VH-VL binders against Ubiquinone biosynthesis protein COQ4 homolog, mitochondrial (COQ4). Designs and how they scored, part 1

Scores and structures below are computed, not measured.

Target 1, 235 residues: Ubiquinone biosynthesis protein COQ4 homolog, mitochondrial (COQ4), of Homo sapiens (Human) (q9y3a0)
Amino acid sequence: SDGAGPLYSHHLPTSPLQKGLLAAGSAAMALYNPYRHDMVAVLGETTGHRTLKVLRDQMRRDPEGAQILQERPRISTSTLDLGKLQSLPEGSLGREYLRFLDVNRVSPDTRAPTRFVDDEELAYVIQRYREVHDMLHTLLGMPTNILGEIVVKWFEAVQTGLPMCILGAFFGPIRLGAQSLQVLVSELIPWAVQNGRRAPCVLNLYYERRWEQSLRALREELGITAPPMHVQGLA
Structure headers, positions and changes below count from the first letter of each chain, unless a header shows other numbers; antibody chains are not in Kabat numbers.
ipSAE, averaged over its two directions, is called F for ESMFold2-Fast, E for ESMFold2 and O for OpenDDE. V2 adds 0.75 times the mean of E and O to 0.25 times the DockQ between the complexes of E and O.
[cut] marks letters that were taken out.
The coordinates of atoms that the task and the answers printed are left out; those that the model quotes come from them. Centres of patches stay.

## First folded at step 9 (VH-VL; from e05 with heavy chain G31D L101K W102T, light chain P101Y)

Design k6
Fold by ESMFold2, look of step 9:
Structure k6 (fold): chain C 235 residues (1-235), chain A 122 residues (1-122), chain B 112 residues (1-112)
Amino acid sequence: as target 1 above (235 residues)
Amino acid sequence: QVQLVQSGAEVKKPGASVKVSCKASGYTFTDYYMHWVRQAPGQGLEWMGYINPNSGGTKYAQNFQDRVTMTRDTSISTAYMELSRLRSDDTAVYYCAREGKTDYIWGSFDYWGQGTTVTVSS
Amino acid sequence: DIVMSQSPSSLSASVGDRVTITCKSSQSVLYSSNNKNYLAWYQQKPGKSPKLLIYWASTRESGVPDRFSGSGSGTDFTLTISSLQPEDFATYYCQQYYSTYTFGQGTKLEIK
């Protein structure tokens, strides 16, 4: 019928015109200040509906992805046992994820809640993508500086096709100096694209059941190779 | 206002452990990283590590990694630093320090505890 | 780790003098994404905890007198006290907070 009511917590129903205006405004603000993660979130929520359907459908066809869609696991401070993660062996997924969060000063709870997706299942898919984004930094060995984020966006663009990832991958480099841009284009983008094509969809991975797995073994399982250089200190 | 109040002076023998507390007040304890810094008599400041009070995640300076443990109790807004296998050269004043925060970046150490003197004598 | 080197190690001066203290890092502490230098200066009086004076290389903490100023970028930084007051005799430390956290060795400022 004509439900403008919430479909999930924090949902804000919006018209197509409102979504267009939010998409344009958030795109402009995210380009102006790429650390406005709230504006990147608004952009992703307002522009990605068709691509989210494609991602959801491929998750349904994958046994592990289907479990994720059914069980709706979350990666947040309310669901993580930080003491358990701290107790894991060095080099395990869980320990390296915790190290990534602490070294880079990010939290699972720093991501804005999903508000502008008008389908509850697709809202979960984009929320899951946001929550596993930091896991991709861990898997790819990429820091949170601007060059590292661009490399991750290229991997994500290849894997997901989300408009916000494509825009970040293509327009993020305009703030780089010539040397960083050369390294990005000649070395890092080819690496990110190759690994994005080779690896299975990383949204189909149930990370919450793999904390004890060696990160090196997980990279080998996914076909993710070592990056061609250290990105820390470059940018 | 923001205050960091540390536990009292300790006298320890070589080989023992010491646990220093730092109770925070006047701000939301879990929103700011807590650091530990020590200063031997007549010497400079030496960073030991930090804890994220929200997650419990830590990073330690290389020369302390095998002997230091940093923890917190969020219910009483208190951070802890434990140093094990004490040596005479661990005699120092131990400070907790809060890392300041802005919208876009993490900061320097804007508030410091009063310091806890730890003396290691045989 | 980024090594911080201060000079001089000690310095004698009179009230009213202009004083400079230098600090050099082994690597740049300029973060290109926000164009800020992650360098701080602290003052410590005997028996007291350190007090933050300057952060981001040149920004004064609230309540710090105008006679204190910081300058420099990348690897080379300077703390200047334009006209010493009696309360300024202390030890001064620089610190980088770009990648982990390291302090300079300190500069002791003494009365002549």
Scores: ipSAE 0.000, ipTM 0.424, lowest interface PAE 14.8, mean pLDDT 83
Fold by OpenDDE, look of step 10:
Structure k6 (fold): chain C 235 residues (1-235), chain A 122 residues (1-122), chain B 112 residues (1-112)
Amino acid sequence: as target 1 above (235 residues)
Amino acid sequence: QVQLVQSGAEVKKPGASVKVSCKASGYTFTDYYMHWVRQAPGQGLEWMGYINPNSGGTKYAQNFQDRVTMTRDTSISTAYMELSRLRSDDTAVYYCAREGKTDYIWGSFDYWGQGTTVTVSS
Amino acid sequence: DIVMSQSPSSLSASVGDRVTITCKSSQSVLYSSNNKNYLAWYQQKPGKSPKLLIYWASTRESGVPDRFSGSGSGTDFTLTISSLQPEDFATYYCQQYYSTYTFGQGTKLEIK
C-alpha cells in the first residue's frame, strides 16, 4: 500500500487478503441473516469492483447518469426536503417514497457508508446503489419482508450484475416455505427479471428531479409493470 | 451549429389545445434536456417544464402539471409541448431551450428557439 | 419553489457607465457537494430570445464580452457591466436551477 491516506470519507484501505477475508465472512453472515445489511454492504464492496467499473462506465454514457456522477447527489435525511416531499400530491414519487419509509419504518440514513472500495468514484456508485435501494422498493411496490427483498434483489441483479445481488437473489429463497417458494419461482422472479431487463439502468435516474412525477407515469416511462397483487399477502 | 427551430404562430380559442414543436439540430438530441419557457406580453420568463429526450422523462412546473404534456420524437430530433384547456392568460411567446452542460453538469439554458407566439382569443 | 428577486426593476444609464444588477434567492442555491452556485444570467432584447450570459454565478458564456461579470454566493448575486455599450440596453434575468427552474422578474436597462 503506497501509504496514501483515505481516498474518501470512511474509506478503509485493505489488502487483497483482508478483502478476501471480509468477503468470505460477510457472505457467510449475509446467508445466515439476510437482514444484516452491513454484511451485505461489505460483501458488495469487496466483490463488486469489476462490476462497479462497468456500471460507472454505463453511467458515463448516459446524460443523466453522467450528471449524477458529477454532482454526486445523496439521499439522506439531511439532503431530503421532507417538508417539500410531504406536500407533494398523493401518488407522486416523493409522496410514495415517504409513505414507504413510514410504513416500513425505514430511514434513508440506515444505509452503511462505503468503506472498502479503493476508488473514489466507484465508492460513490455503490453508495448511490445503496441509497436508491429503498427507492426501488417504492418503484417496484415491494415490501421489506423477505419475499419483497428477494424480488428487489433479483431486479437489482439483472440491472447491475453486482455479485452481492446475484448471491442474495439465489440464496434468499432458502428460508422460504413451499408456498412462498412456488409463488416466487412461478411469478415473482419472472416478473422481476422481465422488468429488470426492460427497464433502463435505474442508477441513471436522477430521482431528486422526479419527486413530483407520478409514480405511475414513472413506471410507464421505465416499462415497469404493476407488481403482482398477492405479494403483500405472502411471507 | 446548434439550432432550435420552432413551429409557427398559433391562434386558438379558449378551451382549445395547442401543440408547439421544436426541432433540434447541430447536436445529439438525446444528450440534452429540453425545456419550455413562456413569456406573456410585457412580462418575465416562466419555466413550464422539461423533458429528457433519451428516457422521455418529464417534469412540469406546478402551475402547468395538469395541462401541459411534453413529448419528443427522437427520430427527427423534435420536442413537442402541448398545452390544453387554453385561457386568455396563456397568450404568450413559448420558447424551447436546451439545458447546457459543462463537464456533464447541467443547469443553464445555452440555446433557445426563436419562440412561438400563441394567441388565445374568443 | 425558490423565488428570485431582482433589483432594480428598471435602470437608466449612459454609455460608458458601470451598471450593477442584483438578484436575491429565497433559498441558497449553493450546492455543498460541488461548491457551485446554480445561478445564471440572461440578456433579452426586444423581440428576441433570451441569451445566456453567465452560469455558475460567475462563469461567462462563450462569446460574451469581458465587460460582463457575475459575482455572489448563496442567496445574493450581482451582474456587473463594467462599461456599458449601446448594444447592452436590454432586459436582464437571473435564474436559479438549483431546485427546479425559476427566473427573476427582470431588470430593464434603458438609455438615459
Scores: ipSAE 0.025, ipTM 0.548, lowest interface PAE 4.6, mean pLDDT 90

## First folded at step 14 (VH-VL; from s1 with light chain Y100W)

Design s3
Fold by ESMFold2, look of step 15:
Formats: structure tokens, C-alpha cells, sequence
Structure s3 (fold): chain C 235 residues (1-235), chain A 122 residues (1-122), chain B 112 residues (1-112)
């Protein structure tokens, strides 16, 4: 009986107080169990409204970003032609994205839908960020293990400034062993930060039009260098 | 060979609507954006908007935002442009044009339809 | 919106002449990420649809004669016809496709 429909699918309108309680509760739960990806999503949606505005505004100023905001493309099993991606040349973005999905046993649909953002355009921006996260693993050459996720979070923190990315980057390492922590601090963080500063905002890339682009060419376009080592066998 | 064939000329009265079709052949219709461009007699080219045939997503030029609707039917590889509340200054030739997909970025218009003359008079 | 201005509005020339047409955008159309100028040139003969001549400011479309060339970067662009032929008398349009889509007002090339 609210008299109007939701602003977008799955939207749950909340007051500022409710958002504060959700942010605190989800932060506590995510620290307790980092694998509660639903709580990480709640945290991201209930914090960072100002940062989402900054990201949206810079997307509007970039011609590729503006097209993304206009058309609202999605990366999901319902929008992807996986057969077409499989047919692409080895080393293409689409083919390497499929390899990432297969090797890590992940699908684009494992990301939670956006619920608690009270602006349709900003809700799209955070939803797009979640979908782009898997592209960042492919671009950076990072697996989905704990160390790889932390490296991606450092890159994302520099790129986006989202509070949940900053928190994940700083607090994620607490669970690493000494060897992985040493490698992270001495080599991987400097690399991630340098590339995060150098690369343009990765939300301004229309990946769905770029599946055929070689990953090498795309990295050159973005100024992303090869990682200093393989992280697959580390923690 | 790529070909864009448009519907025939129309004569309309002020206040009416017109719907122009553009049938594509010789390529995968859903892979290429379709644009609409008009040209009043003795005047230059004016971009009206586009449709992404794969998703149905559209962008309209500001001057037409409230009066134009662009649609497509992927089963017959046909794009449509409908302009409502016609005025005499809407008298023009209306073209469909395909956006080239020759790179990983948006592009220029590589193929054009033959044009559809719409005359608005009492 | 990016405004495109062509100069001159019309031009009279004889067969064999070298002709230049200029196009200026109100904002840069050079996208630094791929180092390409999002600028195209079209030719339109009376009663016919426009025909693509040049894209990325300087790349000739397949089947376009060598006498047509494009140059420039950022905001200032030139279409050059090195030796006019009888079939080149037409109206020429520049177009930016950097941020949405805008045409210049056209340059009519007439026989002297």
C-alpha cells in the first residue's frame, strides 16, 4: 500500500537510520565471516552514496561511460552468449573471461542483486561494479583465492574509493599467513596501487562490445602491466 | 551484401504520426546499432537517435525526445522510427543508417537506406 | 552537445583544382584511450543518400578514390580533394561521433 512501485527490481527502500543499522550489522558480519558475500553487498549498498555519485558523474563525462549509463548493459547468464564467447580466439577478452569462470567455478549470476540504493542510476552503478569485478580478475590476472581477492580490492580501492573496497583492502590481509603477507606488502600492493592510479576508471569500459579484443591489447589500452608473479599457489 | 531498404513515401497532415521502416539484409541485424537521420529540403543532416537492436535500448536527440519512438523486430530484421504530433517543419527525407562495428568502440555510419520522404501538409 | 562548424558553406571550383574543406568542433573529438579522432566525412549527391568517405579523421573507406584525404586532430579537421573530377561536385558533411552524434551544416561544392 505504498502507492508506488519500487525504483527498480529488488529495491527495498530504507530510512537513513535503517541504512546505518544495516551498514553496522553487515560490516560486523562480513568481518566475522568474509565469505558472507550477501553481507558485503549490503555493506556496499548502505555506505558510499557520495562515492557512487562521484563515480556516476565521471561516467557521464566519459563518452564510453555515458553510453553504458544510457544503455544499462548487464553481464549475466541471461545476457551472455557463452557459445559465442567460446568460439572467440584464444587470448581474447571473452575467451579469457570464460577461462576465469571455468577455472574458478564461478558464474556471473553469483553476485547479489542490488537492494538498498534509493536512486535507480546509482543502483545501476554499484550493480555494474559488482559485475565488472570478475573482469578485473581477468584484466589483472588474479585468481579468486584470498590473496588474489585482496590484490583486486587494493586496485578497486584506488580506482573507486568505495568504502567497502577500502575496508576490504585494509582488513582482508589479517587472515593471511606470514609468507603471503610479505609478498602482498612488498610486491603485490605496490603493483596494484600503481596500476590503479595509471589505468582509467574501469567502470567506463563497455566490456560487452569488447569480447573480441585481445586481452594484451586491452591491457595496453589501460596501462595495466603484468603482475610481478603468479599468485595461484600462494594463500 | 549489406542493404537497408526503407518504406515508401508518406503524406501526412499536421498532428498525425508517421512510422518509417528500415529492413536490413546481408548481415547479422542484432550486431549493429541502427540510427535515424533526417534532412529537411535544402537543409543539412540532423541526427534523431539510435536503437541497439540486440537489447532494444535507445537514445534520442533532445529535440525529438518527446515525439520519437524507435523500435525493432529482430525476427524480420527491421527497425522502425515513429514520429508523432507532426508539424510542417517535419517535412524531410528520413534515413536509417547502420553504425559500423569495425573496432571495439562505437563508430561512424557505413551504410545508409535510400531515404523515405515524409511530407506534412494540410 | 558538440557543435560542428564547416567552412566554407559553398565553394566554386573547376575540374582539376585542389580543394580543401574545413570542419571545427566545439570540443575535442580525440579519445586519448585509443588515440583516435572520432570524425567522419560524408559525400551526398543530389537526390541520393550520403556516402561515407573518411572515418577516424584520415582513414579512407573502401572504394573511395585516392584523391580524397582527411587530416587534422582534436578540434580542427580538413577534407582535401587533390584533383577534382566531374563526379566530385556534391555536398560534403563532417560528423563527430565522439560524444553522441552531430553533423556539420554541409559544404556545397559547385562547378565554376
Amino acid sequence: as target 1 above (235 residues)
Amino acid sequence: QVQLVQSGAEVKKPGASVKVSCKASGYTFTDYYMHWVRQAPGQGLEWMGYINPNSGGTKYAQNFQDRVTMTRDTSISTAYMELSRLRSDDTAVYYCAREGKTNYFWGYFDYWGQGTTVTVSS
Amino acid sequence: DIVMSQSPSSLSASVGDRVTITCKSSQSVLYSRNNKNYLAWYQQKPGKSPKLLIYWASTRESGVPDRFSGSGSGTDFTLTISSLQPEDFATYYCQQYYSWYTFGQGTKLEIK
Scores: ipSAE 0.537, ipTM 0.806, lowest interface PAE 2.9, mean pLDDT 87
Fold by OpenDDE, look of step 15:
Structure s3 (fold): chain C 235 residues (1-235), chain A 122 residues (1-122), chain B 112 residues (1-112)
Amino acid sequence: as target 1 above (235 residues)
Amino acid sequence: QVQLVQSGAEVKKPGASVKVSCKASGYTFTDYYMHWVRQAPGQGLEWMGYINPNSGGTKYAQNFQDRVTMTRDTSISTAYMELSRLRSDDTAVYYCAREGKTNYFWGYFDYWGQGTTVTVSS
Amino acid sequence: DIVMSQSPSSLSASVGDRVTITCKSSQSVLYSRNNKNYLAWYQQKPGKSPKLLIYWASTRESGVPDRFSGSGSGTDFTLTISSLQPEDFATYYCQQYYSWYTFGQGTKLEIK
C-alpha cells in the first residue's frame, strides 16, 4: 500500500520492490551469518505473507487461537509476572520456562518488533510466533545451541510452514560436524518432524493461562514425546 | 467461598449510560475471565462479552460492540460493565459470571453474580 | 455464530417423572484437540441467577444431584432429570462455548 500510513506500531510501509530487495538482502545475510536474528526476522516478514494468512485462518478456527487473536497477549518482561512464575511448582510450565531463560541467559525482550508486514493482524501472528519461540524450546526440551536451534526450526517449519523456518532448518546443518550431522539426520529431525505433525498448532496455545500446568501434562496433551537424546552435549 | 457481588438496581433514561460493578472474592481475581450476561424480562440469556482481568483484554458480542465497555480494577477485584446510549430494550437483569476451568480448559460459567436490574424508561 | 436450539420451549411434568430436554447446535461443538464437547447446562429459578449444572456436555458440577445427567456429542445434546423433584421446576438453558458464547432460548419446566 504505497502512501498509506503505518498500520501498527513500528510498521514501515514498503513497496513490493523494496520488500523484494529486503528479502534478498536479508536472505544473503542470514546465510552468511545465521546469528543475525534481525536479518532472519526481516526475511520472515517479507516472505511470509501467504503463510501468515494461512496461520491466521487456522488460529481463527481454533477456540483458543481465536481468543489469542482477539486479546493479543504478549510475552515480555513487562507482561510476565516473574514473581508469580518463580513461586510456581517445579515442573510447571511457568517454572520451567523461567529455568530455561535463566540457564540459557535469554530474555523474552530480545525479540525484534514486526516492521514489514502490511497487515496488522498478520503482524501480530508473526510477533506471537517470535515470542513463543523460547516457549517451544521449553516445550521440546531443546537448548539454544546450534543443534537445539535447528531441531526447533524443523519443528516450527512443520508446524507453520514459514519460509524462514524452512530455510533455517535446511541450512542450519551445514555448519555441523559429521557426528552431529549424523545424529541430526538419523534421530533428531525425524523426531522433530513426527512431533511437529502430531502436535496441534502450538500458536493456538494460550501459554499465559497455563503457567501452572505441568510441563509433562502439556506435552502429553500435545502428543510431544521426549527427545531421543540429550542435545546439550552434542554441539 | 467464591462470591460475585454486584451493584444495586439502576433506573436510567434513554440515551444515558449505566455502569454496573461486580466484586469478586474467594479466589484470585486475575486468574479467571469475567463475563457479562443479560436477561430481558421474560426472555433468555444473552452473552455480552468478557474481560481478562489480568491483561484487560476484552471481547464483546457483535450486538454490543459499539456501546459496551468492560473494565476492571484488580486492586479491589472488581469488574465493571458500562453500557451507553441506553434504550428501552436494554431493560434487563445484568449478570457477571466467572468462566470456570477444568484441566486448563475454560468456557463454562461456574459462578454468577446475583444480578443487577437496569430499567430504562422515559 | 453458533445457534443453539432447545426443545421443547416449555413442558409440564409431575414429581417423579423422567424429563428430557434437548439442545441442538448449528455446528459441532466437539473439539478434536481434547475430545470435549463445549456445552453446558444451566438451571435458573425465578428471580435467581443461573446455576451451572453440567459442563463438557456430561460432567456434573459439584453439588448437583445425581438425577441430573447430560449426554450427547457434536451437535445433539440432552439434559435428563431421572426423577423430577419439587425443587427442579425452573428454566433450563444450554450454552455452547466452542465459538464465543451463545445460549439456547431456554426450556421452562412447569408443574403439571
Scores: ipSAE 0.512, ipTM 0.821, lowest interface PAE 1.3, mean pLDDT 92

